# Designs tried in a protein design chat: VH-VL binders against Regulator of nonsense transcripts UPF2 (UPF2). Part 31

Target 1, 187 residues: Regulator of nonsense transcripts UPF2 (UPF2), of Arabidopsis thaliana (Mouse-ear cress) (f4iux6r469to655)
Amino acid sequence: RLLQRLPGCVSRDLIDQLTVEYCYLNSKTNRKKLVKALFNVPRTSLELLAYYSRMVATLASCMKDIPSMLVQMLEDEFNSLVHKKDQMNIETKIRNIRFIGELCKFKIVPAGLVFSCLKACLDEFTHHNIDVACNLLETCGRFLYRSPETTLRMTNMLDILMRLKNVKNLDPRQSTLVENAYYLCKP
Below, E stands for the ipSAE of ESMFold2; O stands for the ipSAE of OpenDDE; V2 stands for 0.75 times the mean of E and O plus 0.25 times the DockQ between their complexes.

## First folded at step 25 (VH-VL; framework fv_mosunetuzumab)

Design w11 (from o2 with light chain W56H K60R; at its last look DockQ between E and O 0.86; V2 from the best seeds 0.00; counts 0 for: grease 19 > 18.9)
Fold by ESMFold2, look of step 25:
Structure w11 (fold): chain C 187 residues (1-187), chain A 118 residues (1-118), chain B 112 residues (1-112)
Amino acid sequence: as target 1 above (187 residues)
Amino acid sequence: EVQLVQSGAEVKKPGASVKVSCKASGYTFRDYYIHWVRQAPGQGLEWIGWINPWSGYTKYNEKFKGRATLTADTSTSTAYLELSSLRSEDTAVYYCARDEYLAYFDSWGQGTLVTVSS
Amino acid sequence: DIVMTQSPDSLAVSLGERATINCKSSQSVLWSFNNKNYLAWYQQKPGQPPKLLIYHASTRESGVPDRFSGSGSGTDFTLTISSLQAEDVAVYYCQQYWSTYTFGQGTKVEIK
């Protein structure tokens, strides 16, 4: 019942209110249901990801299995999709990577996973992987660049990104997307 | 302490294959590429390829494409080089090395001598 | 393929004297965007694997003695050992990592 309100939580106040109400349902079964509902956020409702990530962060100290289950599901989803090239998966890939990026900003996803995902996209920098890399950078790249503990790693990743742009003759859309992502991280 | 420990020396006949292992410790295995480099007796260094152990992506020197296969097992922190259709000129010490950013190699394994002899 | 050529192939240097090794690439390995040279130097002592000394042409790896220095840019690079020690007897390799990975043929350094 409470989970049906998730798609309507389009503000900080709304997601916070729902989070408080959900604390009264703290059972293993209800925690699993919550994680599944968060994971199944509609691909067309990406604006909800920050709010869902906020809820997870709020619950993390008291309900350690919520962040651990969600992060594992997102990592598994990334791995299952990263090598797939058909167009039907692009929206799911974008949802996946933006959710990972939002959770990173809330300190739920460790930066190591973000860098692993980014490296994977740079390893085969063609097709969907370009869009996925750029979406990840747009979501959390500036955060990681400005965080002292990750600045060097992010700088090195951005160097790889621009080196690949230089050598792979990207089409104008992809080239613009890469440039925009880069300068969002290092304005 | 970062360590890359490789499997022992191998003697193979022409036409056979060899699989060399490289077990990593002292760092987060999935964060680093593993490169393979070989050195024929009394000669210099030749790059074979790299693998990202987490993603499974690989890149190969064209000279070895079709004969070299790089794999990794993150559960055991071990990378593998398999080289098929061996020839006498494949006699060399095979090294694994790690690299974080598709750049230089900051740690190397001890090397594995592969001898291809009739 | 970027070909890396070292000179000399071998050199003998008296203990405490300066050793100079040159490396030339067939194409520039300097990327103007970040102003970095994609060049490294490795030391390989007898019976041992290579060890990283210098990266980005001039940056010394942690733990490498101050007597080792790298210089040069673009296509021409130099490794200098300012005061050769007995432990520096080795073969030295330059390596580019701009486009794939290629090594120079090596320069053997020995004590006179």
Scores: ipSAE 0.592, ipTM 0.860, lowest interface PAE 1.9, mean pLDDT 92
Fold by OpenDDE, look of step 25:
Structure w11 (fold): chain C 187 residues (1-187), chain A 118 residues (1-118), chain B 112 residues (1-112)
Amino acid sequence: as target 1 above (187 residues)
Amino acid sequence: EVQLVQSGAEVKKPGASVKVSCKASGYTFRDYYIHWVRQAPGQGLEWIGWINPWSGYTKYNEKFKGRATLTADTSTSTAYLELSSLRSEDTAVYYCARDEYLAYFDSWGQGTLVTVSS
Amino acid sequence: DIVMTQSPDSLAVSLGERATINCKSSQSVLWSFNNKNYLAWYQQKPGQPPKLLIYHASTRESGVPDRFSGSGSGTDFTLTISSLQAEDVAVYYCQQYWSTYTFGQGTKVEIK
């Protein structure tokens, strides 16, 4: 019943309250159920990802297997989707990469994984990869750019992004998307 | 310390295949691209292709498409170049090199001499 | 493909003297957006792999002596060794990484 409240947690206060209540139901089985519920966030409810990430970050201190399980699931999903070209998968890809980005902002996902995902998108900078890369940057690009330990890497990745935009002669929509992502990270 | 250690010299006949290995250490293998470059005796450098060890994605010089195969094993941090249908012109030192940004190569293997002779 | 052409093919310089190597690209490797040149210089000693010296035309790689410097923009680039040392005997290559990867033919630097 508690997990049924997850979709309704559209504020920090609500997710924090739910997180506290969840702490009293601590079991390995319940942790697995929670991870599954978080992973299966609807593709149309991207606004929940930040709050879910907050919950994971809060629970990470006492339930270490929750973040590890979730991150592994997200990484596996990314790897399974990155080369798929079916249009029906674009929403799933966006949900996946945004979740990874939100978790990175809470230092649950290591920066290295974000950069790996970004590199994968830049390997073949076409179709879905452009949207995925830009969504990732919009989610956590500025965060990584402003961090002293990752600012250089992010700077260089943004440089690659813009270079690819220029070399690939993107259509107006994609070009605008890339530019917006770039300037959001590096105003 | 970043190190790329390649396999030993190879002698092959025309038409045969060769597989060269490049073992990486001292850094996170999945975070960097691995390039392959060859150098014929007394000649310049020629780019063959690159691989992203994390995704497995590869790109090749058009000259080598169909003959060169790049692979990577993340469990052993080892990259491989396989070149098939060898010709005498393929006689060269083959290098693996590390690249973080699809730009310049900041670390190189020691090279592997491949000799193709009848 | 962008063709890289170095000059001269060989250079003999006295110890302590300046060595200058030129590299020309068939197309500009300068991006006006960020004003960066996508050009690198490598040093290769006999029996060794190439070693990165300079990237983005003028940025020196960590650990590279100050006597090495890169300059130029667009299609014309120069590697300068301000004071040639005995250990600098090598073949030097320029490389563009704007579109795919191509190298110059190399310049052999020897002691006069």
Scores: ipSAE 0.408, ipTM 0.807, lowest interface PAE 1.6, mean pLDDT 94
ESMFold2 (binder alone), look of step 25: mean pLDDT 94; pTM 0.953

Design w12 (from o2 with light chain W56R; at its last look DockQ between E and O 0.92; V2 from the best seeds 0.00; counts 0 for: pae E 2.2 > 2, grease 19.3 > 18.9)
Fold by OpenDDE, look of step 25:
Structure w12 (fold): chain C 187 residues (1-187), chain A 118 residues (1-118), chain B 112 residues (1-112)
Amino acid sequence: as target 1 above (187 residues)
Amino acid sequence: EVQLVQSGAEVKKPGASVKVSCKASGYTFRDYYIHWVRQAPGQGLEWIGWINPWSGYTKYNEKFKGRATLTADTSTSTAYLELSSLRSEDTAVYYCARDEYLAYFDSWGQGTLVTVSS
Amino acid sequence: DIVMTQSPDSLAVSLGERATINCKSSQSVLWSFNNKNYLAWYQQKPGQPPKLLIYRASTKESGVPDRFSGSGSGTDFTLTISSLQAEDVAVYYCQQYWSTYTFGQGTKVEIK
């Protein structure tokens, strides 16, 4: 019943309150249920990802298996989708990559995984991968760019991005998307 | 210390296949591309292709498409080059090299001599 | 494909003297967006793999002696060894990584 409230947590206060209440229901089974619930966030509810990430970050200190399970699920999902070209999967891909990005901002997802995902998108810089890459950059690109530990890596990744944009001669929509993502990361 | 250690020399007959390994250590294997470059005796360097060990995505020189296969095993941090339908012209030292941003190659394996002779 | 052409093919220089190697690309490897050249230099000693010396046309790799320098932009590049040492005997290669990867034919540097 508590997990049914997750979709309604549209503010920091609400998610924090839910997180506190959840702490009193601590069990391995409940942790698995929570992870599953978080992972299955509706594709149309991307605004929840930041709050879910906050909850995970909060719980990470006392329930270490929650972030590890969730991150593994997200990584596995990413790997299963990255080379699929079916249009039906675009929303799932976007949800996945945004979730990964949001968790990175809380240092739940290591920067290395984000860069790996980004590289995977850039390896085949077409169609969905462009959208996924840009969504990832919009989500956590600026965060990584501003971090002293990752600024150089992000700078170089953005260089590849713009180089590919130039070489691929993208359509106006994709071109604009890439440019916007770039400047959001590197004003 | 970053190291790329390749498998030993190979002698093959024309038409055969060869598989060269490149074991990486001293860095996060998944974070870097692995390139393969060959050098015929007394000749220059020729790029074969690259692999992203994490994604498994590969890109090949058109000259080697269909004949070269790049693979990587993240569990063992090892990259592989398989070259099929070997010809005498394939006699060369084959190098693996590390690349972080699809740019320059900052680390190289010691090379593997592949000799193709009848 | 971008063709890389080095000159000369071989160079004999006295110890302590300057060695200059040129590299020309068939197309510009300068990107106007960031004003960076996608050009690298490698050193290969006998029986050894290539070793990275310079990237971005002029940036030295860590551990490379100060006597090595790279210059140039667009289609014309130069590797300079200000004072040739015995250990510098090698074949040097330029490489573009702007579009795919291609190498110059190499320049053999020997002691005169």
Scores: ipSAE 0.879, ipTM 0.943, lowest interface PAE 0.5, mean pLDDT 95
Fold by ESMFold2, look of step 25:
Structure w12 (fold): chain C 187 residues (1-187), chain A 118 residues (1-118), chain B 112 residues (1-112)
Amino acid sequence: as target 1 above (187 residues)
Amino acid sequence: EVQLVQSGAEVKKPGASVKVSCKASGYTFRDYYIHWVRQAPGQGLEWIGWINPWSGYTKYNEKFKGRATLTADTSTSTAYLELSSLRSEDTAVYYCARDEYLAYFDSWGQGTLVTVSS
Amino acid sequence: DIVMTQSPDSLAVSLGERATINCKSSQSVLWSFNNKNYLAWYQQKPGQPPKLLIYRASTKESGVPDRFSGSGSGTDFTLTISSLQAEDVAVYYCQQYWSTYTFGQGTKVEIK
């Protein structure tokens, strides 16, 4: 019912309105259904991720199981996919990492998880992991670079990124992606 | 404060395997790589490989690839080196060391003597 | 692979005098993008694990005495102990971390 409106929440006002209405359906069953609906956002609708993250942040103080459950599902998804190389999974990996990045900006995902995900992509900097790393940086890299408590860690990550670009024989598309991600964080 | 505490000395025969543990404390285990380095008696230092404890990714010195296996358990903050098909020249002190950014090693374990004889 | 060669193999120095250790890499460890040298120095006292002294060729690790300094760039590096103390008796290793990890053969520093 209310969950069927989620794909239509393409503005701050729309997601805020739905969030208020959802507060009146506060049961454990409804909270689980909400988390599953948020997690199953279409891979082609990445613009919704910021609004979904806003809803989660609004509900976090009074419905603590919502952010807790969603973050665990996203981390589990990352771990299940990070070593997989087949092209079938790239869109799911991008959805996953961008959602993690959006939730980080709303302080739902801790920065430590973001750095762990980034390090994992840099550890085997080939194939999908290059695209995943760049998408993560495009989503929350500048936020983490500008935040005093994470500036040093992000700077060190960006140095590793560029060292890997230098020593790996990246194709022109990958090389451009890495450069663009770097300068979005540190212009 | 930061501590890497390794398992005790081992004596092994040629052809056997050894598994050395490295228990970390005083820092966030998942944020740091664990390297393994060995030092034969009276000799210098030789890098074996690293593991990212969270991702499970590893990288090995080619000399040890196929014989060395690095693992980690984040629930116990413990890293492991398993070295198989031991030979007399594998007699050495084996160190674990931590590294945040794939760079230099800022903390080291006390070392584990592995002796391969007879 | 990058071979690290130290000189001398051993060095005897009077207390309070300067000790100088050279390290040469077979390839440059200076990265032009960030102008940083990927070179570290470690101290290993008898019966102890190595201890980090210097990273990026010239940056002292926290807690390392001021008498220790690193210099050089590219392929040629120097560790200097400006006033040798009794507790500085050790073997010193340089290490590159640009491409995997390779150590020099070590330099033993003794009191004369």
Scores: ipSAE 0.522, ipTM 0.835, lowest interface PAE 2.2, mean pLDDT 91
ESMFold2 (binder alone), look of step 25: mean pLDDT 93; pTM 0.944

Design w13 (from o2 with heavy chain Y32H; at its last fold request DockQ between E and O 0.86; V2 from the best seeds 0.00; counts 0 for: grease 19.3 > 18.9)
Fold by OpenDDE, fold request of step 26:
Structure w13 (fold): chain C 187 residues (1-187), chain A 118 residues (1-118), chain B 112 residues (1-112)
Amino acid sequence: as target 1 above (187 residues)
Amino acid sequence: EVQLVQSGAEVKKPGASVKVSCKASGYTFRDHYIHWVRQAPGQGLEWIGWINPWSGYTKYNEKFKGRATLTADTSTSTAYLELSSLRSEDTAVYYCARDEYLAYFDSWGQGTLVTVSS
Amino acid sequence: DIVMTQSPDSLAVSLGERATINCKSSQSVLWSFNNKNYLAWYQQKPGQPPKLLIYWASTKESGVPDRFSGSGSGTDFTLTISSLQAEDVAVYYCQQYWSTYTFGQGTKVEIK
């Protein structure tokens, strides 16, 4: 029942404590249960994603299958959702992309995957993809921009973003969203 | 070294379809767009479209919409151009080219001659 | 669609002399936001695919000889070969990638 405490981990201390306790319950079955529980974080609890990512990062050193399973699930989910235009899926898309972004900050998700997701959103720069792209940038854009190894790549992606904003004549909400995302990454 | 190796020359009848392949190596295939450009004999360059190998998303020149189909197989790092309802005017050398940021083309395949004749 | 027009269509230059190719776009390909010109130059030798020479109007691709240079901004661009060499015999194309992708008609450079 340890996993039932996950939704209550709203601080670093709480998630760290839970992580330590979890280590004593190490089994393949329990690792699968953990990954499933993390993956199924409520769409309305996006604030937990950073802490869940911290837990995954902490466990990654001794339980290598946890990050690999979770990342694979998130990638598969992204691929499943990226072309869907159903309004009902927007919250799921946002949860997915933010989770990917948070895990990237802990180097669990490779930068390459983040950039692939970003490109996919920018390729079809309409509807939900604008929101998804901006949420991704807000989550880990600055992190990648400030990293010497990815700064150029992020710079180029941000230029594409702003160019698309100009060309597509976005509504005021989306326009503002894109601008905010850009300047959060590149002040 | 970045390499794009295309399939061999094709000879087709009018109305037929042709599928040209472009095998990429020396870089991460999923991270770059693949463009297709053709060049009729003695003529200039004409852009056909691009594909994002990762997402499978495609963009086409309006001139080729409905007739050109771009696909990519990430497992084999191969991009494909299929052109249907071939006409004599489609006789050209077809090139694949790499593009990282929907900008300039930094690497090109060797080209594939497609000849359409009755 | 942005139309790219090169001039001249053909150019004969003596070895060691300067070759100048002009390219004009029907619309500006300068992005004021990043101050970049979305313009590239390619070299195509007989029987070969195009090769990238210049991108962003003036940035030289790696491995390109120093005698090649790109200049211009907005709608008017120039490719210059400061001292034409025998291996420079080719057709040169400008390309805009600001809005979709279009090429100039090409300029054939030959030795006089």
Scores: ipSAE 0.895, ipTM 0.944, lowest interface PAE 0.5, mean pLDDT 96
Fold by ESMFold2, look of step 25:
Structure w13 (fold): chain C 187 residues (1-187), chain A 118 residues (1-118), chain B 112 residues (1-112)
Amino acid sequence: as target 1 above (187 residues)
Amino acid sequence: EVQLVQSGAEVKKPGASVKVSCKASGYTFRDHYIHWVRQAPGQGLEWIGWINPWSGYTKYNEKFKGRATLTADTSTSTAYLELSSLRSEDTAVYYCARDEYLAYFDSWGQGTLVTVSS
Amino acid sequence: DIVMTQSPDSLAVSLGERATINCKSSQSVLWSFNNKNYLAWYQQKPGQPPKLLIYWASTKESGVPDRFSGSGSGTDFTLTISSLQAEDVAVYYCQQYWSTYTFGQGTKVEIK
């Protein structure tokens, strides 16, 4: 099956080749299977997220329900995990937020969802939420800062981030992570 | 047109609870915090707390120690303030207000008078 | 808690004349990192909710007349109405948003 090639698409050429071949399998069942396969990317294979996002962006013109289904599944996953503190969920949270960030750079995820996710992490800026916020910023923060229509919103969010770093009792690892994320967005 | 429309006036006895609603329109409800602020007759403004309608996170003024509960229903674009164990000093106009960045309040509801008397 | 104190409690100003309202905070609301003052001004007319006039101490909200201006930094702030109009009769509040949200006690402005 074409879907079992997904984990091997470690280059732009490979994912583009698979994407073209997949266009010929345009049925509702096949579209649902593709979305499920993309969503279930292994937590240890975060390098694939950009390539999967590229495939989704390419297919968006031909198969309009693929991006909508995937984005809804990612949003539902974020909401289901945001209040959970179990250490076992951190890898899934990071996969989730980086996928959201990658899809934002391909203009599949609207910036509004990214800002909603970021705000949620800043609302309770402790524990996993610090790592999730920083990973989101590392993935798409500079993109949003450089985009004219989102520059002001991103600047305002970065001000909140730094204010929280200064008023919260963050350990050295968390403080460094926040500083790195900030200066990556706004050098 | 951003609009925050609140529920009508309430008269309550001490010890009762009140629930005030704030229905939002003209913007994407989940993108903004909703604050609640009260104003006793002839007095100034007092912040009660905020809710992020999308995440469900809240923050409260410590003065309302377990008495205030903020909720939101994104399907109806409506925020709620519930205040329990009412006292006569809780007599006030209760406002909802909109805020994007945990900063200043750019839009306000018309206010809801809650009167607590024995 | 940051206490916000306004002066005067009330003032009467002739139509077309200048009104000046002062606001002091018990601690600085200026964050040196971004050089912003976490202070806003609101206008509240009788029977109405407050309306935002000014944020970041000196930035005017859209649709607010040019006669309104804000100034000051750190702990001392001023709202100025350069030429008072009849519709400016209201109570004016300063608000800090540096640490939670607290308001001044209000300043009532009337036409003489």
Scores: ipSAE 0.599, ipTM 0.855, lowest interface PAE 1.8, mean pLDDT 92
ESMFold2 (binder alone), look of step 25: mean pLDDT 94; pTM 0.953
OpenDDE, look of step 25: ipSAE 0.855; ipTM 0.936
ESMFold2, fold request of step 26: ipSAE 0.594, 0.534, 0.594; ipTM 0.854, 0.835, 0.846
ESMFold2 (binder alone), fold request of step 26: mean pLDDT 94, 94, 94; pTM 0.953, 0.951, 0.953
OpenDDE, fold request of step 26: ipSAE 0.876, 0.884; ipTM 0.938, 0.941

Design w14 (from o2 with heavy chain Y32H Y104H; at its last fold request DockQ between E and O 0.82; V2 from the best seeds 0.00; counts 0 for: pae E 2.2 > 2)
Fold by ESMFold2, fold request of step 26:
Structure w14 (fold): chain C 187 residues (1-187), chain A 118 residues (1-118), chain B 112 residues (1-112)
Amino acid sequence: as target 1 above (187 residues)
Amino acid sequence: EVQLVQSGAEVKKPGASVKVSCKASGYTFRDHYIHWVRQAPGQGLEWIGWINPWSGYTKYNEKFKGRATLTADTSTSTAYLELSSLRSEDTAVYYCARDEYLAHFDSWGQGTLVTVSS
Amino acid sequence: DIVMTQSPDSLAVSLGERATINCKSSQSVLWSFNNKNYLAWYQQKPGQPPKLLIYWASTKESGVPDRFSGSGSGTDFTLTISSLQAEDVAVYYCQQYWSTYTFGQGTKVEIK
């Protein structure tokens, strides 16, 4: 019914309208259902993540458990997958990290979690972790670079990223991905 | 105020193992790496390795690979160094040190003297 | 393995005079991409752990007196104490963090 409209909210106006309508369903059960629906965004519909993040940010002031539950589920998912190498997990990892990055831009995910995720990928900079790190940077790296409180930390992370690219034997696709992520953050 | 408080001095016999603790306070423990460095009596500083307390990932100086084990417990904000198969040349003060991320060490523990003698 | 060599091993300087400590690395610790030298200086007073003085070769850590300065680039670095005070009696270590972590052998600074 109301939650079935989530995949159709492809604009600011549509997600805002749904958010207003959802405010009338303020019970713990309905809030849990919303969080589950947001978390289960289709892996093929990553363009929705910004709109879902906007909804969460709008509801955060009056429904504090929505952002806290969603962030915990995303962090748990990251931790469960970060060392897994199975190719079947890459799309879920990308959805996970881009959602974390979008929520960071809306001030729902603290920058510290983003840096922890990025460090974990750079600590073992191979395979999926290269793609995950680059997707995180493409999502929120410029935001963190331009924020005075995080500029120095992001600069250090970007320097480590480029150093790893220079010393690891990355294939051309991953090498380009790293360069693109770097210059998107630090133009 | 950032503080790293280490466990007390240890006396061990050759062949034994030792576990030194480093309890952190005054900052978010998972946000910084913990390094271990030792200093033999009258000698300089020797890097042992680091741990990322959030992920558990470690890197070791090759000299210590196989004998040193670094662990961290984020619930207690405590890092550990375990050194096995102790020899007399392992007699040293062992320091923990904090590093934001693969850079310089901005805070140090008070040191733990480990003495290995027969 | 980047070997760090300090000179001199020991230095005696009169109170209020300049102390100069040199540090050489076996290979460059300058990354031209960001123009940073991956070089730090630490002070270790008797009975104490090391304390960070300088990082990126020339950047002073907060709370470090103005008399301390770092200079140099590539493979050659200098720590200068412009006006030695009694509290500066310590062993000073340079340290590279370009490739793993290695320290110089230390330079003991004493009052003459």
Scores: ipSAE 0.536, ipTM 0.829, lowest interface PAE 2.2, mean pLDDT 91
Fold by OpenDDE, fold request of step 26:
Order: structure tokens, then sequence, then C-alpha cells
Structure w14 (fold): chain C 187 residues (1-187), chain A 118 residues (1-118), chain B 112 residues (1-112)
């Protein structure tokens, strides 16, 4: 019942209200249902990811298994998709990586996982991986760059990104995408 | 302390295969690339390839493509080099090395001598 | 492939004197975007693996003595030992990591 309202939470106030109401329905079974519902956010509703991440962050203090379950599911999904090259998976890949990025901004996803995902994309800098890398950077790149503990790592990764851009002769769309991602992180 | 500990010396016949291991400790295994470099007796250093232990992506020196296989096991923090169709020219000390940003190698294994002889 | 050429092949220097090793790349390993040289120096003693001394052409690795220094840019690089010590007897290698990975042929440093 309460989970049916998740797709309608298109503001901070709405997601906060839902989060408060959810706290009164606390059970292990309900936590699993919530995680599943959050994980299965429609691929066409990427705007919800920031709000879902906020909910997870809010609940993390009292329900520690919610973030751990969700992060594990997202990491497993990333690993299952990273080597797939079918076009049908691109939307799923984008949803996955954006969710990981949004959760990182709330310190739910550790920075190490984000950098691992980014490295994987840069290792084979073609097709889907370029889009995934840029979406990840657009989501949480600036956040990591501005953090004292991760600024050096992000700086080095951005250098690798730009080096690859110069070497791989990207099409105009991808080239622009990479440029925008870089300067969004490092103005 | 960062350590890379490799498997012991190997003696193989021509045409055989060899698999060398490199166990990492003292750091997060998934955060660094593992390179393999070999050195024939009295000779210089030759790069073989690298692996990203977490993603499984690899890159090889063209000279070794099809004959060298790099793998990694994150559960045991161990990287492996398998070299097939061995020949006398493959006699060398094989090193694993750590690299964080596809740049310089900051840590090395102790090396594994592989001898190929009839 | 970028070819790395060191000079000399061997060098004998008296204790306390300066040792200089040169390395030349067939192509520039300087990237104008970040102004970094993708060049490293390694020391290898008999029976041991290589040890990193210098990276980015001039940045000294932690724990490396002050007598070691790297200089140069583009295609020409130099490793300098300001005052040679007995423990510095080794073979030294330069390495580029701009395009794949290649090493110089090595320079053997001995005590005169």
Amino acid sequence: as target 1 above (187 residues)
Amino acid sequence: EVQLVQSGAEVKKPGASVKVSCKASGYTFRDHYIHWVRQAPGQGLEWIGWINPWSGYTKYNEKFKGRATLTADTSTSTAYLELSSLRSEDTAVYYCARDEYLAHFDSWGQGTLVTVSS
Amino acid sequence: DIVMTQSPDSLAVSLGERATINCKSSQSVLWSFNNKNYLAWYQQKPGQPPKLLIYWASTKESGVPDRFSGSGSGTDFTLTISSLQAEDVAVYYCQQYWSTYTFGQGTKVEIK
C-alpha cells in the first residue's frame, strides 16, 4: 500500500513524508519489499533516483540492512551488465549507474565502488561504457572532486578520461558528452 | 605493507603451458591493476599485459595475444598468468606489478623463474 | 610502439661522485593537457625485482633517498645520483606509459 506511493514522490517533501510513514511499518519483510521496490524503479523515471536515495539515507540510521541490501543488488547488477554489449541493456545500465551515483552523494555507496565502476568503463572506452562513465560523472563526479578525501583520485580519473577521449577519435556526440562530463566535475 | 607474493619456479617442456600466481596483500585488491612483466636471463624488461581484478578487463601486448591469459580471483586477492605453447625463448623471470592509474608500477612481486627446456 | 633508448649501457663511477643516466623516447611522452611526462625510473639489484624510484619524470617515490633525482621533458630524460653510494650498484631502467608500456634496455651502474 505505502510502496504504491513511491512513483509519486517527485519532491523532497513527499519522499520525506513517505519515509516518516514507513518508519511505523518496520519489519524485516517490509524492508525487503522496500528495497525491491526501490531497485525496480522504472528506467524512464530516473528523476526519482535522487529522492529514493534520500529515503535510503534517512532510513540508514535505524534500518542498516536497507542500504546494504540495495547497494549489493546494484553492484551485482553492474557486474552482470558491464560486459554486455546489447543495445537493449543501455537503459538498464544508465539507471544502475545513476542510482549508484545518487547513493554515493549520501555516502551510502562508498567512493571506492564508484571509482571501480568508473575504471571498468574506462578500461574499454567504447559504446555503452562511454555513456555509463559520463552518466556516473554527471551524477556524482563533482561531489567526489570537491571532497578532500577523493579529490586526488577523481583528478587522476578525469585525466585518464580526457586522455582516452583524445586517443579514441570519438564521434561528435560522445566527444561532447565526455567534455561536458569533465567540466561539470572540474570547472 | 603492500606485498605481492608469487608462486615458485617452474620447469616446463616446449609446447606445454605454465600458470603463475600472484597473491596481493596490504591494500584493496580491486582498486589496482595487476601487470605482468618478464625478463629473460641477462636481458631487459618486457611488458605482457594488465588486468583489472574487479571488472576482469584485460589488455595484452600484441606479441602475447592468444597465448597469454590473465585472470584474477578477488576472493583470494590472487592474479594469474597462464602462458601456453611454451618455447625456449619464454625462459624468463616473470613479475607481477601493481598499478593504480594505468601509469607507473609502484610495487612488484619477487618474480617467478620459468624455464623451458627439452 | 614507443622505443626507449638509454645511454650509456654501463657506467662506472667513484664513490661519492655524480652518476648520470640518459633516456630518450622515440615519441614525446609529454601531454600538454596536464603537462605531465609519462615516464618512470626503476632500480633493479641482482636477484631482486625492479623498484620504483621516480614517476612523472621528476616525482620521487616515497622512501627514495634525496640523492636520486629525475629531470627532462618530452623525449629526453635524465636520472641523476648526486653522490653514488655502494648500495646504488644496480641496473636502472626508464619506462614510458604514455602508449602501452615499454622499457629502456637498462644501464648498469658500478663502482669505479
Scores: ipSAE 0.906, ipTM 0.948, lowest interface PAE 0.5, mean pLDDT 96
ESMFold2, look of step 25: ipSAE 0.533; ipTM 0.832
ESMFold2 (binder alone), look of step 25: mean pLDDT 94; pTM 0.949
OpenDDE, look of step 25: ipSAE 0.875; ipTM 0.941
ESMFold2, fold request of step 26: ipSAE 0.456, 0.446; ipTM 0.800, 0.799
ESMFold2 (binder alone), fold request of step 26: mean pLDDT 94, 94, 93; pTM 0.949, 0.948, 0.948
OpenDDE, fold request of step 26: ipSAE 0.899, 0.889; ipTM 0.944, 0.941

